VH-VL binders against Uncharacterized protein B0403.3. Designs and how they scored, part 41

Target 1, 247 residues: Uncharacterized protein B0403.3, of Caenorhabditis elegans (q11077)
Amino acid sequence: RRHFGDEYRINTPACDIVCEGQWKSEFHANFHKIYDTEYFEIPLDTAIVKNRANLKMFCSSTIQKYSCLRNECKIQRTPWSAEKHICVGHFDNFDRNINCLSLTDKYVQRECSNVCNSIKIEISQAEIDRMAEMDFSRQEKSEFVEQNKHCNVIACYQLCHEYIISKVCIDSAVAARSVVKSYYDSYLEREYTELNKDDQDELYSSFCRRVTPGQDENEFTANMTRYNNLTLDRMKNDIRSVFSILD
Short names: E, the ipSAE of ESMFold2; O, the ipSAE of OpenDDE; V2, 0.75 times the mean of E and O plus 0.25 times the DockQ between their complexes.

## First folded at step 22 (VH-VL; framework fv_enfortumab)

Design j5 (from z6 with heavy chain S31D, light chain F94Y; at its last look DockQ between E and O 0.62; V2 from the best seeds 0.00; counts 0 for: pae E 2.4 > 2)
Fold by ESMFold2, look of step 22:
Structure j5 (fold): chain C 247 residues (1-247), chain A 121 residues (1-121), chain B 107 residues (1-107)
Amino acid sequence: as target 1 above (247 residues)
Amino acid sequence: EVQLVESGGGLVQPGGSLRLSCAASGFTFSDYWMNWVRQAPGKGLEWVSYISSTGEYIYYADSVKGRFTISRDNAKNSLSLQMNSLRDEDTAVYYCAREGDWGEPTYFDYWGQGTTVTVSS
Amino acid sequence: DIQMTQSPSSVSASVGDRVTITCRASQGIRSWLAWYQQKPGKAPKFLIYAASSLQSGVPSRFSGSGSGTDFTLTISSLQPEDFATYYCQQTNSYPWTFGGGTKVEIK
């Protein structure tokens, strides 16, 4: 989910594509990275959290993008995005905690990525049975599986980043964990909203609901609490184990 | 409101076995990782074992590996410690302890009253 | 295994005294240290996590400090109910180990 779809207005030029293109060009100039192929929302990209100067540089460009959308395209309301969350909605929180986020970034990019990209992700038999009973198409089954994998990876990175913050950050651990939690919670809420908007929320797995604020893990498949606890236990055990061998 | 109550302690000869239980109430037991900690007479605290929320992940102190088995029954809100091949050195008060929530440095926020195990001939 | 050396083993003090207990780890444990209070015949009571964060309901006369290898618990003005044994515990690395304890006694 590196690439977001753009919105086109039928009765106006594709102004938002120009604003987005300028922003991506500035990203390339500033970070020597191609946005579409070298920036990642999960986990938080090193370019954003490397230091305060990088955060400010990324957010200066991002604020200009949203000013372009408002002033040149007359688009006042935009959906949630990772850069909007960081730079428009929560800049002060990220700025206040940048030292902790920067300090923990190497562990997130290495240890957390190793754990979270290696987790075993399975779909419960109860959910397999429900998909069959509801006559899911091949496409719907594939989308369910992929969304479930995405939720598992997001939850793993959230748990892992919160853990390492607690382990290495001294003065701002509570606030820094809140910044990380808010980012991933909002990301998951967006994932649900996009499915619900298209009347496809049955493709949102029990585990996705467990880790998404305001959702019920038993909404579509009953008795999932034990299964989801096993998944979370596995993640927590793997995270705790990898960080027990530090320094 | 959180309550942990140990039972099953007693007198046993070296080489014998005992099974300790810990009854939990006042919290959602299945959400918490649980521990056993022991204290020999007149001595300090020694961590014995932990078990994860679902019971899938277990660790033991070297002094008890291969002899003790920790388990839990989340339907009964019960933690257990099966102790085999007991030695004089296992004589202690055994405490059941709860870990704090994920995201904080690990600590034991609630403890039971303890149950006494005495190993002697 | 990380050894936790707690000092002193005991201290005799009067009500109103300031008491300082130290705990040293054999290798770095960052801030992953907890403090517990234990009265005779009772279970340990949790006081402090993360070296310096007081549990809810713990009197403000208790404070903790330190990081890395050297940690302290301070009781700023000893009260009658504070006569107990105090333990530190590291949870940075398995096995999780406790200090040997510090008994705070009536002088």
Scores: ipSAE 0.538, ipTM 0.793, lowest interface PAE 2.4, mean pLDDT 89
Fold by OpenDDE, look of step 22:
Structure j5 (fold): chain C 247 residues (1-247), chain A 121 residues (1-121), chain B 107 residues (1-107)
Amino acid sequence: as target 1 above (247 residues)
Amino acid sequence: EVQLVESGGGLVQPGGSLRLSCAASGFTFSDYWMNWVRQAPGKGLEWVSYISSTGEYIYYADSVKGRFTISRDNAKNSLSLQMNSLRDEDTAVYYCAREGDWGEPTYFDYWGQGTTVTVSS
Amino acid sequence: DIQMTQSPSSVSASVGDRVTITCRASQGIRSWLAWYQQKPGKAPKFLIYAASSLQSGVPSRFSGSGSGTDFTLTISSLQPEDFATYYCQQTNSYPWTFGGGTKVEIK
């Protein structure tokens, strides 16, 4: 997915690509990793939240990127991104909670990753029927399934991360949870926003609506409440089970 | 205000049965995992059972497994514990306890006042 | 099952005294331990999680410490309302298990 708004570009169309490339190169130089949006957005990268120094280094580079976009490309606004959220939107919050994040990140990247990438994701028959009634194309069905899957994985990560924070961070748990929740909530909001831009709200699954902040359940999604709650219970059970045997 | 109110306790003979109930109010009952915890007279606390928000996941202590059945009715904001084949050692105050949410460092954040079960010949 | 051992089983103290309660787990439970306070004839009440101060309404005189297998609850200056029985609970693994309790009584 494209993470820059074309509508905000004033200079050369490739200018934002140049800024992004420089940022990625610097990231590689600093962390010896190739930045991949699909990989690094969920969860937060261990290298970034390893310690305060790494966070600052990452955010210095990130601020430079957005300076490039603003000053060189004349892009005044950009869509949500993980790096923007962390470094531009909530740096102080992440900085204050870096100790907790550093303590919990290893569990998130290892155990949460394993659990959340292994969950069985299903679509209810009711939603399948609905797609049929609405005469969804193959592509639309595929997009629906893909989006639903994505929401499930993100929700699982959020649950798992919050679980670990509550048990590991102790005195800083409330603050750290707020930071982490804000991150995942914003991520889900972005996903919805991108889908809704194409006026394809009907492709947004009931589960996605359930976990996305600000989304209300309609009469159809209300019927899926139990189904979605079961899914969440399964996630919780799996998370609890995995961490209960790691002693 | 979160409230949990247990009922159903009483005197029963060994081998008998009782059904305990817990009425919940002041929160979205269907969002929370619920537990039973008991306390024998003059003794400590013993976890008995839990049930997930949807009832899909249930777990029992070994001491009650096969004899007790936990259930919930989310539409009625009710938690239940069917106790069969009761033994003397089951004599206790039984508490309904709410499990805190995953963002809180608490486990059992709210307790009822308990209902007394006495198993005696 | 994880066994939780509390010590002492009872302690006599006076108002203003420092009281320390110990909880030991039979195996490592990280910092996944909760403390409860129970007054006679009342239900247990959550007090503190490990060394957490996150619980609203908990007086500052209560503090928790420890990790791994050994944990402590400390009341820095015992108040009249603190006379009660205290329980630890491990939240690491099912089945959830409690300590045997420590009764703090008036000397």
Scores: ipSAE 0.767, ipTM 0.881, lowest interface PAE 0.7, mean pLDDT 89
ESMFold2 (binder alone), look of step 22: mean pLDDT 92; pTM 0.932

Design j6 (from z6 with heavy chain W33S W102S; at its last look DockQ between E and O 0.09; V2 from the best seeds 0.00; counts 0 for: pae E 5.2 > 2, placed apart)
Fold by OpenDDE, look of step 22:
Parts: C-alpha cells; structure tokens; sequence
Structure j6 (fold): chain C 247 residues (1-247), chain A 121 residues (1-121), chain B 107 residues (1-107)
C-alpha cells in the first residue's frame, strides 16, 4: 500500500539532481538506509527522531542540500517536503520535543502502522454517484479512490500519533502534539495543492477535504459530514482499543 | 456560546423508569462525544455513560449497565438517557457533559446545570 | 477499575493561603487526569488537565502537577471565589472515575 501521495515532481535541472544525490548518499552513510523521496514513510522515521544527535545529523545534511539548491542551482523556492518541514521550517520545535518524539515514534511505527493499515476504507455511495454523474474515467476513479485511501491512512496516523503523545509524554505532550499536528496538516495541504495545481480538485474526496486544513468536505458532495464523522469516530475507537495495552 | 440544558428529572418509585434529555446548542453537536455524570446528594461525581460523536461507541458504568441506555439525535442536537429499573442509589443530579475538542487527552469542558432524579417509595 | 483517592476530604483556609490538593490513582494513569471545580448548587467546571491549563479563563493561581499515580492541584493564593469543592478525574481508561472531592472552606 502506498501511504504517500503522488511523487512530488520538482523541475529538476541537472544541478538539483546532484544536490539531491549528495543528500541521499549522506543519509545512507549516516543512517544505513535509503531515503526514498518518492515514497517516504509517514510518520517520521525512527532513525531520525531516535535522539537529538540523529535529528541534528539529519538536519545538518538537509540544510546542506538546500544550501546546494539555493547557492549552486540558484533555486530560491522548493516544494514542501518532510525534511524541509523538519529541518528548515521547524527545527527548533522538533529539537525541543525530541525526547517526546523519540519515545512515541516506536509506537507509531509499530502499533499505529498496524491499526492504520487495517482500517476499512470505503467510498460513500454519494461520491460514487457523483463520479458517475461527472463521467469520471476509469483512471480518474482510480485516482480518486487512491487519494481517498491515502488521506484516510494519513488521518489515522495523525490521530494515532497524537494519541500516543498524550499517553506517553508527560510534560511536553501539548507542545509535541502541536508539532506533530502541524506536520500532518502541512502534508495534507501539499497533497491538495498538487491536485489543485493540476486542476483536478474534483478528484479530492470529501474525506480528504475534511482532514485537510482550510477545505470544505461538502464542496462537491453535499451532506458528507455524517459519513466522515463516522469514519473518524471509528479510527479513534480503533486507536483507543489498540493502545489499551499502554494502560 | 456552548450551552447544555438537561431536562426530564423528577420523582419516581423504585423500579420505575425515567428519560433524561440534554439539549445542546452553540456548537457542532455531531462532532463531539458526550457523557452523563451524576452526583448523589452531598456526594461526589460519578461517571455514568459515554457516547461517541456518531453514537456508534457506547460505554456504561457497571452500576447502570443493563438498566440505562444512552442515545443521541444529532439532527436535533439532543442527548438522552433512558433509565429503567431505577433504584434508591440512582438518586442524584444528572449532568450532561461534553468532551473537549477531538484532541487527546479527554476531559469534560462543558457541563449542563443538571436535572434532579429522586427515587423514593 | 481505577480508584481515585483525594486528600484531604476538606481543608479550611483563608484568603491568600496556599492550598494543595492531592489525588492518587490505584494504578498508573500517566498524565490523563483532569481537575474540576464545583460551587454549591452549580455544575462542575473544568480547571486543568494534568500540569497544564487547557481551559481559557482559569486563573494562573491554579496549577497542576504529577504523573503516574500521584497528582497535585495547587492554588497559590486562595481567593474568595475559590471556596468550592474540587474533583480529580482519570480518563486513562473506562470506566472513567472521579476522586471523592476536596472541599475548600473558609477558616
């Protein structure tokens, strides 16, 4: 299952490929794993948030990448990415909350992965009807379903991660939860932005809209609030049940 | 402004039944989990029942299981508690309480003023 | 079930006094504890969750601390409007349970 959105296509001059390659090589050297920018696992990689030293090491390399892009390639703006969010946008927040993140990430990677990959994801009949009414092609329907699935999984991870933070972290729970929330919110905003840029807003499901900041779940399909509430309610209950072992 | 208003309290004999209602306003009722909490005269607070935002998930205190039924009508912004086989120990002020915003952790951020249930022969 | 034990059951204090209320859980509840204030004839009011005030409008003189099994609510300088009964609640697991309450009375 692909839990990450569509490949972020960066207009890549040869220079940016070099910068990216160096960054990936350094990541591999430091963490002994491959950083797949096309498909990076959400939530945050355990190796990165394992401790403050790892976070700093990751971000040092990341900053170098973006320095390369800016100074060597003369690229002033880059799209959202996990590494950019963490290291360029919000390093201090992650650094201040690294203790909490390091404690919770193992649970998120393990238990949240399990629960969020086992959730039942369905398209409402209303949206099915809408797709038919709008004469969606097979490809468009497939994209719609896939995107919806992706949003469901991401939303589940967010809920689960925040829940675990509240269960495991004591003094820094509020701050850590805010940091994590902003990460997932930004991720979903990026997903929507990409579809919107391609003038494919109609392929963004009601649920995706519900969980994406600033979007209206009823924009294309009316009266989806109950359906989406049910979905979220089920996620919350499943998360609560799975993590009862932490009690 | 968030408002919760309980009603339906009264005097009932042991073994009798009573239905409490809670009218919600000032917020999107269907997005919040709701609870009933009761307080016997001169005593502390006791959680009675929980119902999720959609009503799919329900929990009861052991003291009321099998006798009380919590329900909600999101279209009417209403929470209900059907109380059957009432006992003397069920005498209390009953409060409806909203759970805080869908962020963990869980707490009751808004309470009604309560409705009084008296079970006596 | 998780039992919550509050102490003291009552405390007499004067305006300006520091008041400390403790709540102990029969088992670990991490930081999943809420504090409420209740005045006579009124519904409970949410004060603080764990060690942070989440409800707007709660005076800074109220503070919470603790984790695991032992928790404390502190009123740094008691005000006339603070005379009330205070309850702790665990929301770690169902059934949710309250402490027995602590009545703060005028000395």
Amino acid sequence: as target 1 above (247 residues)
Amino acid sequence: EVQLVESGGGLVQPGGSLRLSCAASGFTFSSYSMNWVRQAPGKGLEWVSYISSTGEYIYYADSVKGRFTISRDNAKNSLSLQMNSLRDEDTAVYYCAREGDSGEPTYFDYWGQGTTVTVSS
Amino acid sequence: DIQMTQSPSSVSASVGDRVTITCRASQGIRSWLAWYQQKPGKAPKFLIYAASSLQSGVPSRFSGSGSGTDFTLTISSLQPEDFATYYCQQTNSFPWTFGGGTKVEIK
Scores: ipSAE 0.481, ipTM 0.811, lowest interface PAE 1.5, mean pLDDT 89
Fold by ESMFold2, look of step 22:
Structure j6 (fold): chain C 247 residues (1-247), chain A 121 residues (1-121), chain B 107 residues (1-107)
Amino acid sequence: as target 1 above (247 residues)
Amino acid sequence: EVQLVESGGGLVQPGGSLRLSCAASGFTFSSYSMNWVRQAPGKGLEWVSYISSTGEYIYYADSVKGRFTISRDNAKNSLSLQMNSLRDEDTAVYYCAREGDSGEPTYFDYWGQGTTVTVSS
Amino acid sequence: DIQMTQSPSSVSASVGDRVTITCRASQGIRSWLAWYQQKPGKAPKFLIYAASSLQSGVPSRFSGSGSGTDFTLTISSLQPEDFATYYCQQTNSFPWTFGGGTKVEIK
């Protein structure tokens, strides 16, 4: 800058940070929400699914971000992200089902959040025994527990949203459930990929594996099928109980 | 007292159908996974089918897949096995079995007395 | 599928004898093995879970051991009421497979 000599310069953000910053600024302008503190990937945010116009506006901004990354930053390969999944990979599916997603959103944001934030999440004795046998550190135990909680919450939101779709949508409930399932499946696959990249595969619980496509729930801890079936059955019963009062 | 009582066995021709029932009492049926296990005359035990406590998760042995259907009615404390396209090799005593409590390794802690299915030309 | 092989197929023993029955899995099953007793004309009776844990009410003369692929059931002093066929079952992974059985005959 005109006030800095040869040895002085102003720190400049990396190119990808600029692309991301522009996208977040457009999100704020368009939806009156601060991305970093008021946007949720799980469950799908109201701003995105409110109506077709919002979906198109969000995806227009998202396509611009990925064009910025490709053209300005010369980044050709980007990792999976929620917005990339929705806007680049699966826009037609979201667009065709936007009416159902919009109709069900209020139940997802209220009733599903009530159920899924109050579910009882416990670690099986078999997995407690495995952590002891493998001499997990305190940090590894904490990460295992937190990742397991995350998987349980994701599974709960997916099951709850699919249930509501089955109850209230009259268009194509099958297609809408498939859109929701595809989103959460892809999210879980990314969670696994990040752990496997860091050689932390053993921190991925049996329940996480059960709900992640292509994983074996019994890989590290034997005899987990019954436990995981009961966990999922309990979630489904809790979900049905909440909505039977309203419906 | 936990009780499991099977019924519906009998003599049937190959290609025929039967429906087995298991009446449960003395425990909260809707909290337990249930199984069918069979034993051919003079032979050992063979697992046939599994159903989870809500009925959402169902598994079959390869030997019966596509021909048998397990179901449950938690309001009536009843487990069922619909057997279609029966074969001579399906001749056996059929047991209704309860899985042990949550958090323990899988095992069958209570069994009914069995009901006999005979498939004969 | 995990195949379970029991040995021997039968054993003839006197009251008071020590009887051992073996069960071998075709692959590792850790300790996820159950033992059952079956008398003629009756349903199986559950004895042992997790290879070595006795069910409440089972006489202390019964014991189980093993891990991995090789497991044993031992009756330390055979009694007349122990005449039966004994089955092992792996519970490591689906499907739940049983051994072929071992018939214990008392003279």
Scores: ipSAE 0.088, ipTM 0.643, lowest interface PAE 5.2, mean pLDDT 88
ESMFold2 (binder alone), look of step 22: mean pLDDT 93; pTM 0.941

## First folded at step 24 (VH-VL; framework fv_enfortumab)

Design i1 (from z3 with heavy chain G103L; at its last look DockQ between E and O 0.63; V2 from the best seeds 0.00; counts 0 for: pae E 3.4 > 2, grease 19.8 > 18.9)
Fold by ESMFold2, look of step 24:
Structure i1 (fold): chain C 247 residues (1-247), chain A 121 residues (1-121), chain B 107 residues (1-107)
Amino acid sequence: as target 1 above (247 residues)
Amino acid sequence: EVQLVESGGGLVQPGGSLRLSCAASGFTFSSYWMNWVRQAPGKGLEWVSYISSTGEYIYYADSVKGRFTISRDNAKNSLSLQMNSLRDEDTAVYYCAREGSWLEPDYFDYWGQGTTVTVSS
Amino acid sequence: DIQMTQSPSSVSASVGDRVTITCRASQGIRSWLAWYQQKPGKAPKFLIYAASSLQSGVPSRFSGSGSGTDFTLTISSLQPEDFATYYCQQTNSFPWTFGGGTKVEIK
């Protein structure tokens, strides 16, 4: 029988917050960075790919986190995350290609960041017209614009990283590009899944769809292929230019 | 099979004009950046110009800048080079060259057999 | 412009010989160099990108090395189909420039 008048209340963190907290503490100890403010999923983080020792160290603590979630919290389904992708789903691919990823990382952090944080991001008149025809609220317009900007930056980092892999890595270039593509593809799939949960599918821009696996760039705004090709050409031109040295 | 077929070469006097064409087949032309490269008789290769897959981004070698115009028609799978104010030193075999996809940027993976341009009095 | 100097201008060799040709850039080009093979009356054929990476379908007897300003193409055991002129190309800076060529001839 329940003793309602003598019931004692306890306030403890949720089990998953404890698992996450331990992981973040180990990240700080190992990499001398605060996870919440100094780790970025885009571009692929230097701490992860600096060398094989860093990859193994990051993934050792990450596997421990997911074991904690599974065994202590009884959570077997988790959303995609960068650390889960790298350490749980694709460790062998990252490990096999760590030399190439390590060699290219300095270019990603400097040249690619320079280009991709300064790219010109525009929304086509066709999509502006669609937002008006569908009577988007101010919040919906803002979310559409920001998501589109995010997709453009992700695509730029992917293209830029693939570019430098092709110019720097020798025998592993094909496999390394596949690792990079898989990472960004999965990231974009998560972005789409988050919007789709709330039936906000129409807030995912034509360009976002172009760069997200399994999506149709023309689903909500017709005849966007030429415009999106121009956007990609601009990115490729900007990337080639940042790596060129003029006499 | 990737094929690139140049045409439009011939004999022209100094100061004249000529338009070269390159017909592409065996690949998705609109996905590739295209280039012109030339080779003077008995000499090496000289890069002339490139054009991006949409045609929006174009670069020229200094030796031809202001005189040559590269263009493409993706509906007809055609690359063109309009050559104006031709000089004796423009005499060469002109090759249409496909740049590899983003997997092999800045390198030419397929070339046509070339078309000969002769500039003389 | 970056000038690309190839040496020698020609080399006479027999089938089975090891052939090495050199390409020198007038300034540093990292490893951003390609090699092409051209037979008389034919267009160039792409062999090597990024100084040392073989294009698909290129025989393993071809190898490239070098970085900065000095690069080499090596054919470990020359075959009859390898008699041709070889060109290097830099892709570090516009305009992209080629070396003057090295003709590999039958002794």
Scores: ipSAE 0.451, ipTM 0.755, lowest interface PAE 3.4, mean pLDDT 88
Fold by OpenDDE, look of step 24:
Structure i1 (fold): chain C 247 residues (1-247), chain A 121 residues (1-121), chain B 107 residues (1-107)
Amino acid sequence: as target 1 above (247 residues)
Amino acid sequence: EVQLVESGGGLVQPGGSLRLSCAASGFTFSSYWMNWVRQAPGKGLEWVSYISSTGEYIYYADSVKGRFTISRDNAKNSLSLQMNSLRDEDTAVYYCAREGSWLEPDYFDYWGQGTTVTVSS
Amino acid sequence: DIQMTQSPSSVSASVGDRVTITCRASQGIRSWLAWYQQKPGKAPKFLIYAASSLQSGVPSRFSGSGSGTDFTLTISSLQPEDFATYYCQQTNSFPWTFGGGTKVEIK
């Protein structure tokens, strides 16, 4: 969808579809699951970062995809994607930290997914009032809520992943967290950029701005720091609680 | 430099009350979870209570639950512990301790110098 | 609650000695353990977390090891400033609990 599902069709839709199809097929063949970002715990997917071999397998297929796009479709530039980030942009970083990242696999899918898919997400009254003041349409309100939801979920996953890395990697945690942080920063920056291209900056919630690098949470609605801190506290509490009862 | 300074300790009779304070400086206080930890004379460390950054989440040790109340004022960079119905076993040095950032998993990275509470007839 | 048993309660050692302190948890706590140093009349200071030897500001002679239920703090070569009481803390589950402490004394 709006998150990961949209590769911009720059040229020859048929060709890029073929490249994508081959990549997805290869992924399925290698990992025995369908590549769907909605069900992935990227960048700590239990299959991809299970070990160095899996990471290399994933990235070999990914590189092939982009070679296809470049050589067959004559597409030189593609938008940001999770697999592009990992395999094309930051493979060395992931590879150097694979020993740490692989330690997280038993925690991420069960605990992070559960907690982050069940978090309570609310819009502040201040933002509700702001939307009314700006005469938002139903569609605009819906988009605002949806975008805010996405930011909350992504922030939760980031917190959860960083928490686990800190707990399990110890001496290598700093470097590994940096890799994960770079992923989420890029993810959120892309989300904002796409929204901004549509000249819909006002649909970006204060919380989204809080968690997006280079943005200010007070730009849209002033004095939202405490509210957003409360949201983050909630996430932290839920994450801590879930991991406190793990075997 | 991170600094935590406790105050409010003293001598109190059993059943009495006392309010401890911790003044924080050198860091963004409102971004950190804070804890109270106590140490009886010649004994080890005992966790007492913690409070989240916004104060929304609070927990107590069973030994003090119902008697102690933790609170914070982020505008004043202050942490407090209201102690009621004090008992002899509450005699201890009380420390305010900063919980490490989310990147430092759940340990106390900075401690105050402590303030002494003595409960005695 | 998770009980933390620390041993020995005290140890006499000389400068240059290797000192080992053990902490045992009543149940599995993975590697989620912190160590603190406390000098007489002073507040505890964070030392190291889990099986780590690379903490900012902590001398390299300090190292931690262990997982599950058994953990060890090692001082490879005891220095004069290392005479203190050391505590372990489990960070697995609330309530946070500490070991009883180990006093490292000068022989």
Scores: ipSAE 0.802, ipTM 0.892, lowest interface PAE 0.6, mean pLDDT 90
ESMFold2 (binder alone), look of step 24: mean pLDDT 91; pTM 0.920

